VHH binders against tRNA(Ile)-lysidine synthase (tilS). Designs and how they scored, part 46

Target 1, 344 residues: tRNA(Ile)-lysidine synthase (tilS), of Thermosynechococcus vestitus (q8dih2)
Amino acid sequence: MWGIHHARLHTTLKTQQWLPLGSRILIALSGGQDSVCLTRLLLDLQPHWQWSLVAVHCDHRWRADSTANANFVQQLAQKWHLPCEVVSAPDLPKTEAAARSWRYQVFESVAKALDCTHVVTAHTQSDRAESLLLHLLRGTSPDGLATLLPSRSLGAIQLVRPLLGMTRAQTAAFCQAYGLPIWQDETNHNLEYRRNRLRLELIPYLQQHFNPNVEEALAQTAELLASDRAYFEAEVERLAPTVLREHPPALDRLRLREFPLALQRRLIQCFLRQHLKRGLNFRVIEAVRALMTTGNGSQTASLPGGQHLRVCGRWIELVRPMPPPPAPVPPDPGERSPPPSPLY
Below, E stands for the ipSAE of ESMFold2; O stands for the ipSAE of OpenDDE; V2 stands for 0.75 times the mean of E and O plus 0.25 times the DockQ between their complexes.

## First folded at step 21 (VHH; framework vhh_h_nbbcii10_fgla)

Design DD2 (from Z3 with F112W Y113T E116Y; at its last look DockQ between E and O 0.74; V2 from the best seeds 0.00; counts 0 for: pae E 3.3 > 2, framework grips)
Fold by OpenDDE, look of step 21:
Structure DD2 (fold): chain B 344 residues (1-344), chain A 130 residues (1-130)
Amino acid sequence: as target 1 above (344 residues)
Amino acid sequence: QVQLVESGGGLVQPGGSLRLSCAASGFTFSTSGSYALGWFRQAPGQGLEAVAAISSSGGSTYYADSVKGRFTISRDNSKNTLYLQMNSLRAEDTAVYYCAAKYGSLDYESGWTPWYYDYWGQGTLVTVSS
């Protein structure tokens, strides 16, 4: 039975073309409310879109009920005639970050193995709001606040989040309305997790005392920031060749001066990312920016890897530590003239 | 961004009347435009049902059989607002009513199928009860 959420999702998909007609799509199915909602919606839309759908369940194996959850998902998938792969985690650190990383790796791997071009996750508007808040509270750049893009690349696969326009409350209502079984994750109530604290305490408080539509407001903010990010990324891509020299690596400081501060920083960041594996931070970027107006020969402090940037005329050059001089080639042990054969 | 905002829902007795409004923003009603507007409804435990649709010119209107003769779809271009006049309301009319807009002309097939609509409102609840 097609409802408003089907219609809305369909409209969104039609407009955005995130999941093209006839695509093979991998659904991340956790068994939780949102993933079940997404799965049902996609299945219902499947005849129209002619998708080939397959589900993947990531079993983190860190919870006592993880096996039961996997079984639940398998049964659900079977009931829905949805092929489902279950992947169990190796020994992973019991961190959200590690789990997340692993899941995405699994998604990419399984998608490739199953010839899926798309992976869909059931991130909601609520998740987007939560992520934004988390990032905001820890301190981040504007780009860091552009959380949970509707679509992004995952290697050769496209990751899509079709439910970003739907709140968790709406997914709950959907599941209830359609009588969908949901796996209850007990960990969702553990306040030791910051995300849960946001969900269970902070967001409700904000809803009650500040803005009942705070989730939507924050999600919209994230969207706007995402669009800004995209613009800047495109500009950086466009401008980078005009200010970045590759051989030898350098920045055109005269050209950089012509750009707005935001672009200066981003272009510098772009340059540094090409050459620095780690240690890129605001301080480093500002140090490089300072070189735009300093005298010839001025240089930054040592950067990670023993590199530094130095002003050479119009250029800010990346100076790499000189390779140690080649070890002196040991003198060719002179041809020891065979000792003269004793003329016996 | 196109936004549709429904209003006018509420509790009404059987046989009563209600007028729903849908205020559109980010999109301008024009008789020369190529678009269609519609009302859909979803009752508890039921699917989305097309109720009425109107062409951009207003020259063509469609009604579900269940509401024909009782409901009237109209629009005010000056207000950029779509209306649904509901008369002789019945218990079975109880639903969340959604305003929807689509690009392109209104035809019989597209007018009744939610999938062709490009924008949806948040809905307004109509409860018909004694």
Scores: ipSAE 0.709, ipTM 0.915, lowest interface PAE 0.7, mean pLDDT 91
Fold by ESMFold2, look of step 21:
Structure DD2 (fold): chain B 344 residues (1-344), chain A 130 residues (1-130)
Amino acid sequence: as target 1 above (344 residues)
Amino acid sequence: QVQLVESGGGLVQPGGSLRLSCAASGFTFSTSGSYALGWFRQAPGQGLEAVAAISSSGGSTYYADSVKGRFTISRDNSKNTLYLQMNSLRAEDTAVYYCAAKYGSLDYESGWTPWYYDYWGQGTLVTVSS
């Protein structure tokens, strides 16, 4: 039963230690080919890794067949002797963003209840390529193109994506070769969804006319950007105490001048993320960076929330608006002001 | 970056011969320690099957019963290359063949168990048919 994909995944897990020996792992099991492939691979590797495995199925309740999908997943889990939790959505907006946010909240809550340290999802190399394209078309930073990390924190647990080395074609072939039942989701073929248009129209066009291996090429670009991001995040963490002041919030602009441009931008970004809830973009970062060389009292334009940054000697300080006065207490219905006096 | 790249596969008639090669890059079989090497295959609808294994020095070799006397594993550490000479080919030899490397010594169990191998090639298809 152990094939080449078992061997490759096992080797990757030994090297990277994404799912350490003895981990309690929550598997996101949708019933689709990628999640079924992931679940079968982990069950087959389990004897060598001593994992405790449990599945969770998130039922979005968007279609009449969503209950049938959940039943399919439960029957499959029972057949495989895999404990499985099914969680049904509240009334959600019917967008992928809302569904994704809800699923990750479910992962955190179920993992806490079942004492799992890791959650795994079945994102593939193909998904990584699609996500990079979607983000590129929106216009994002290099960090934003480092999509679908192999491992990252999700609250108190680790989210791991063990299938980033496999394409969707490979997971399909795996399921076929092992005779695995899968749930066919009609939504996957609906061209009204942007990701489906990428998958069904753009990527095949790119494969045929530009690069047959474009999914791998794009996923490798995302991985290279992820490793660069990790390096810079570690450097920023090390340097931040020498540049950032907490009380009151400020940046040491003389110290900033000592660093290369990339670190200047990232240190400023780190500071702004700590103090701004919204409105952080490249233009704001550059406006703050320009204050490194301006005269005392120079400032940025107002930012969301009425805040701005101002040069105060060696410091670029965050300036907050004065809070508004308390609202006047409305008069008691039985209390009335005297009529205005006549004016002469 | 470590790579193993197989070559030499193809279509051959029963009774014919092929020689598979596996070139390593990003590491050497002899410089950073000792690597034992192996050939594995996966036929349609089957799991991964060990075919042959060879120790780091080349002094010990192991073969699956189904290929003994027909296949010869060898290595050339100076060329950083593993070989499999396949003679008297049969239809049941049809499979994708993978080379693999493991750090450390080779015994029968560790040579036959994919679990112990650290690097895997991309595979080369061998088809034996009339």
Scores: ipSAE 0.365, ipTM 0.803, lowest interface PAE 3.3, mean pLDDT 86
ESMFold2 (binder alone), look of step 21: mean pLDDT 82; pTM 0.837

Design DD3 (from Z3 with F112W Y113T; at its last fold request DockQ between E and O 0.78; V2 from the best seeds 0.00; counts 0 for: pae E 2.8 > 2, framework grips)
Fold by OpenDDE, fold request of step 22:
Structure DD3 (fold): chain B 344 residues (1-344), chain A 130 residues (1-130)
Amino acid sequence: as target 1 above (344 residues)
Amino acid sequence: QVQLVESGGGLVQPGGSLRLSCAASGFTFSTSGSYALGWFRQAPGQGLEAVAAISSSGGSTYYADSVKGRFTISRDNSKNTLYLQMNSLRAEDTAVYYCAAKYGSLDYESGWTPWEYDYWGQGTLVTVSS
């Protein structure tokens, strides 16, 4: 039975073409509310779009009930005649970042194995708002606030988030209305997790006292920032070859001066990312920018890896530390002349 | 960005009347435009149902059989607003009513097909109860 959420999702998909007709799609199915909602919506839309749908469940093995959760997902998939793969995690650090990284690796690997061109996750508008707020509270760049893009590349596959237009409340209502079984994650109530504090305490407080539509407002802000980021990334890509020299590595400081501050910073960042593995920060970028107007021979402090940037005429050159001179080859211990034969 | 905002919903007695409004932003109503506007509704436990649709010119209107003779769809281009006048309301009219817009011309088939519409409002609740 088609409802408003079916119609909205269909319209969105039609407009954006995130999941083309006849595509083979891998669904990340956790068993939770949002993933169940997404799965049901896609299954209901499947006759119209002619998708080939497969589910994958990532078992992190962190929770005591992880096996039960996996079984729940398998049973649900079976009930819905949805092929489902379950992948169990190796020994991973018990961090959200590690878990996330592993999941995405699994998605890419399984998608490749099953010839899926797309992977879908059940991130919601609420998730987008939470992520933005979390990053804002931690302090981040504008790009860091452009969280949870509707679509992005994941290796050779496309990752899509079809539910970014739905709130968690809406997914809950959907599941309830259609009588969908949901796996309850007990950890969702643990306030030790910052995300849970945002969900259970801060966002409700903001809704009550500041803006009842704060989730939507934040999600919209994230979307706008994403579009700005995309624009700047495209510009950097276009302009980088005109300012960046690869051999030897250098920046054209005369051309760089002609660009707006935002582009200067991004181009410098682009250059540095190509040569620095770690340690890129605002201070380093500004140090490089300062070299645009300084005299010949001016240089930055030592950067991570022992590198620094130096002004040489029109160019800001990357200077790498000279390999230490080869250790002097110890003098060949002269042929010890055999001790003179005792004159018996 | 195109936005549709419904208003006018509420509690009404059987036989009563209610007028729904849908304020559109992000595009301008015009008789020369190529678009269609519609009302849909979803009752508890039921699917999305087309109620009424109107062409950009206003020359073509469609109504569900269940509401024909009782409901009237109209638009005011000067206000960029779509309306649904609901008369002789019945308990079975209880639903969330959604405003929708689509690009292109209105025909009988497309007017009734939710997935042909490009924009949706948040909805307004109409409750008909004694």
Scores: ipSAE 0.779, ipTM 0.937, lowest interface PAE 0.6, mean pLDDT 92
Fold by ESMFold2, look of step 21:
Structure DD3 (fold): chain B 344 residues (1-344), chain A 130 residues (1-130)
Amino acid sequence: as target 1 above (344 residues)
Amino acid sequence: QVQLVESGGGLVQPGGSLRLSCAASGFTFSTSGSYALGWFRQAPGQGLEAVAAISSSGGSTYYADSVKGRFTISRDNSKNTLYLQMNSLRAEDTAVYYCAAKYGSLDYESGWTPWEYDYWGQGTLVTVSS
């Protein structure tokens, strides 16, 4: 039976074309309320979109009941005549970051094997609001607040989050109204996890005392920041060849001066991301930006990996650490050769 | 940003009346290449049910059999507003009522099929009880 959430999702998909007609779609099905809601909605919409649907369940093997969870998902998929792949994790660190990274690797691998062009996850408006708050409390750039994009590339496939227009309360009500079985994860109530404290304590407090629509407000802020991020990423891609030199790595500081502060920072960030693997932060970007107006030979402090940046005329060049000199080769007792010269 | 906002819902006793309004913003209902409009409702545990629909000019109207003679759909294009006058209300009329708009022409099939509508309102609750 089609309800208001079917109608709204259908309309969104018509306008945004995130899941085009006839797409082959991999559904991330955890068995929780949001993923069950998503799966039911897509199955009900399938006749209007001619999608090929297949589910994937990622079994982390972290909990004693993980096999029961996978069996629940398989039985639900069988009842719904939905092909379902179950993938079990190797031994992983027990962190949310490791689990997320592994799941996304699974999505790419399974999608390739099954010739899917899209993967869908059940992230909600509530998840987007929570992610914005977590990142804001950590202190991140505006780009870091543009969390949980509705659609983005994941390797060769598109990752789509069709439920960003629904709150967690709405997905719960949907599952209850349609009598859908869901798998309850006991860790959802564990307040040791910061996201659960946000979800169970902070957001209800904000709803009660500040703004009953705070989840929507925060999600809209994330969307506005995503639009800004997309604009700057496109501008940096277009401008980078005129400012960045690859061999040897350098920034054209005279050219860089011509741009507004926001573009200066983003072009420097783009350069540093290409040549540094870690340790990139706001202080490093500003240290490099300061070199735009300093004298020849000015440099930053040492960066992770022993690298630094130094002014060389119009260029701010990346300077890599010099390897230590090789040990001298012992002379053959029968012949004398000159000692090796120092390289420094 | 296209928005449809319903108002006028509430608690009423059987036999009473309510008038629902739906104000549009971000577009106009205008008759030129314009929108047909409808009212849908969803009762707890039920699917979305078409209640009434009205053509872009207002010249054609359609009603569910359960509401004929009791409900009247109308539109005021100068105020960019859709209305549903609900008389002789019954307990079975209890539902959340949604305003919806579709681009183009209206006939019985297209007015009654929710997947043909392009925009949906937030909803307004109507409760009919003693």
Scores: ipSAE 0.503, ipTM 0.847, lowest interface PAE 2.6, mean pLDDT 87
ESMFold2 (binder alone), look of step 21: mean pLDDT 81; pTM 0.824
OpenDDE, look of step 21: ipSAE 0.701; ipTM 0.911
ESMFold2, fold request of step 22: ipSAE 0.237, 0.447, 0.346; ipTM 0.745, 0.828, 0.790
ESMFold2 (binder alone), fold request of step 22: mean pLDDT 81, 82, 81; pTM 0.833, 0.833, 0.830
OpenDDE, fold request of step 22: ipSAE 0.768, 0.771; ipTM 0.932, 0.935

Design DD4 (from Z2 with Y116E; at its last look DockQ between E and O 0.63; V2 from the best seeds 0.00; counts 0 for: pae E 2.4 > 2, framework grips)
Fold by ESMFold2, look of step 21:
Structure DD4 (fold): chain B 344 residues (1-344), chain A 130 residues (1-130)
Amino acid sequence: as target 1 above (344 residues)
Amino acid sequence: QVQLVESGGGLVQPGGSLRLSCAASGFTFSTSGSYALGWFRQAPGQGLEAVAAISSSGGSTYYADSVKGRFTISRDNSKNTLYLQMNSLRAEDTAVYYCAAKYGSLDYTEGWTPWEYDYWGQGTLVTVSS
């Protein structure tokens, strides 16, 4: 039976068309409360959308109970008449980043094998708020704060996050109200992980003492930053051919002066990303920007890899290091010369 | 863009009355086939229950059997507002009440199925207890 979260998700999907009528959808089903909530919602909406649904469970093999987790997911999928694929990880570094990268590779691979056009994950509004805070505390750029997009390309398929309008508390209440079995992951309570401390200690403190709706507020900030990032990425793509020269690599500093500071920085960043392998940071962008108003021959300090940028008229040009010298040729016996005389 | 905001909920004793309001923004109610409106409620542990619905003209109203004779739905298109007058309240009326709107005409089956509605309000809590 439908509750308010079914109705709201249905309305959102009608408006946004993230999961069009008749789509073939791969559901990431971990067995946790959010993924079980997502799966139940999509199954209940399926008759109105004519979706083809299949689940995938990614078994990281990091825990002794990973087989029990996979069995739980398979039993739940069977009960719900939902086809389910289980994919086990190779040896991976035990980091969240490595696990996420592997899962997304699995999503793309399984979706291709099963002709799915979309993959859905159960990221919530709470996840978006947590990611914003983690990135803010790390000191990232505004683009790095635009976390967890509702929809984005993943190779040939679309990755969709339909639960960004629900908090973790709401998915928990949903599962409780509908009597849905969930798999409790013991690592969710391990305070050695920064995300868990943020989730279990910081966010509740903020809710109690600052803003009971802080998760929604932070997620809305991430969404606003995402739309700003999209605008600037489109503007840079449009403007780059008129400002960046490819052969030899250079920036048109007279044209750059015509743009607001935000676009100056982003155009310089775009140029540097194309030509530097490493070492791009705010200080480098500002050093290059300073060359817009300096005299001919002004240059940056040496950048990683021995490169620098130099003003040449209207252009700020990339100067590359000289090639390394060839290996020394050993002397042969017939070419030996007397040593030089001692110095006085 | 489109927003529905309910108000008027609260705690009331059995036998009492409340009037719920739902203010719309981002669109205008009209008398000629623009939007049909409805009230739904969700009690703890239950799904959405259709409570009442009203046609775009206001000429047709529909009520769930559980509320007939006690609740009255009405709309004031000049104020862009939907109302639910709830009389003779009972403990089983305790729920979060949601305002909903759909574009187009309303018939009985469309008024009772949540998938036919296009916009949903935030909800207002009504608690009926001694």
Scores: ipSAE 0.501, ipTM 0.838, lowest interface PAE 2.4, mean pLDDT 86
Fold by OpenDDE, look of step 21:
Structure DD4 (fold): chain B 344 residues (1-344), chain A 130 residues (1-130)
Amino acid sequence: as target 1 above (344 residues)
Amino acid sequence: QVQLVESGGGLVQPGGSLRLSCAASGFTFSTSGSYALGWFRQAPGQGLEAVAAISSSGGSTYYADSVKGRFTISRDNSKNTLYLQMNSLRAEDTAVYYCAAKYGSLDYTEGWTPWEYDYWGQGTLVTVSS
């Protein structure tokens, strides 16, 4: 039955065109509230959009009930006539980051294998707010606050988060209203996880004492930041060829000086990312920026990999450590003059 | 961004009247525009049902059979507000009422399905009870 959440999602999808008509879509189905909600919504919209839907469940094997969860998901999928793949994790580090990384790899792999062009995850507005808060609390750039984009590339696949406009409360209400079975993850109550602390303690506190709509407010902020990020990324892409030299690698410091500080930093970052695998930080960026106004021959400290940047006229050049001089070619063992024949 | 904000919902007795309002922002009501406005409702355990719709010109209005003769959809362009006058309310009218907007024209065949609409309000609860 088509409800308000169906209508809203449909409208969103229609407007954004995240999930084109007739697309083959992989649904990340955890069995939890949000994923069940998403799955049901997509199934209900399927006749209209003519999607081919398939689900994937990632079994992290971290929990004692992981098998039961997988079974639950399979049963649910079966009930809904939704093809479902279950992928079990190898021995993974028991970190959220590792789990996340693995899941996305699975999504990409499974999507590719099943010829899906899109993967959908059930991240909600609440998740967006939480992520923003987490990143804010740990300290991040503005770009780092633009968490959980509605759509992003995952290799050749498009990852979409259709529920970013719904709160967790709304997904809960949806599941309840439609009598949808939900797998309850016991770990969701574990306060050892920062995310759970945000969910269970901090956000409720904020709702109660500061802003009852804090989730929405934060999510909106994230959205705005995402838009800004996108703008800057596009601008960097546009401007990069005008200030970045590839051969030899260098930055046009005269041109860089003409740009706003934000663009300077981003262009420098762009340059450095092309040449530095690790160790890019604010300090390094600022060191490079400082070279824009320094004299010829000025250089940064050694960067990771033994590289440094040096001012050469108009250019800030990336200087690579000189390969060690070729090992001296061992002297050609001179023709050992045959030992003089013993005069016998 | 287009926003629709409903108001005017509440508890009313059978036979009573209620007037819902939908304040629109992000777009301006104009007779020259190509859009339609509508009211939908969702009762507990039920799906969205189209209640009434009005064309951009205001020249065309449509009503669900269930509300025909009892409800009146109107708009005030100067206030950028859509209205639903509900008279002779019945228990079966109990629902969350949503304001919706769509691009394009309204005709007899269009404007009755939720998926045609591009914007939705948050809804206002109307409870008809004795």
Scores: ipSAE 0.731, ipTM 0.921, lowest interface PAE 0.7, mean pLDDT 91
ESMFold2 (binder alone), look of step 21: mean pLDDT 80; pTM 0.827

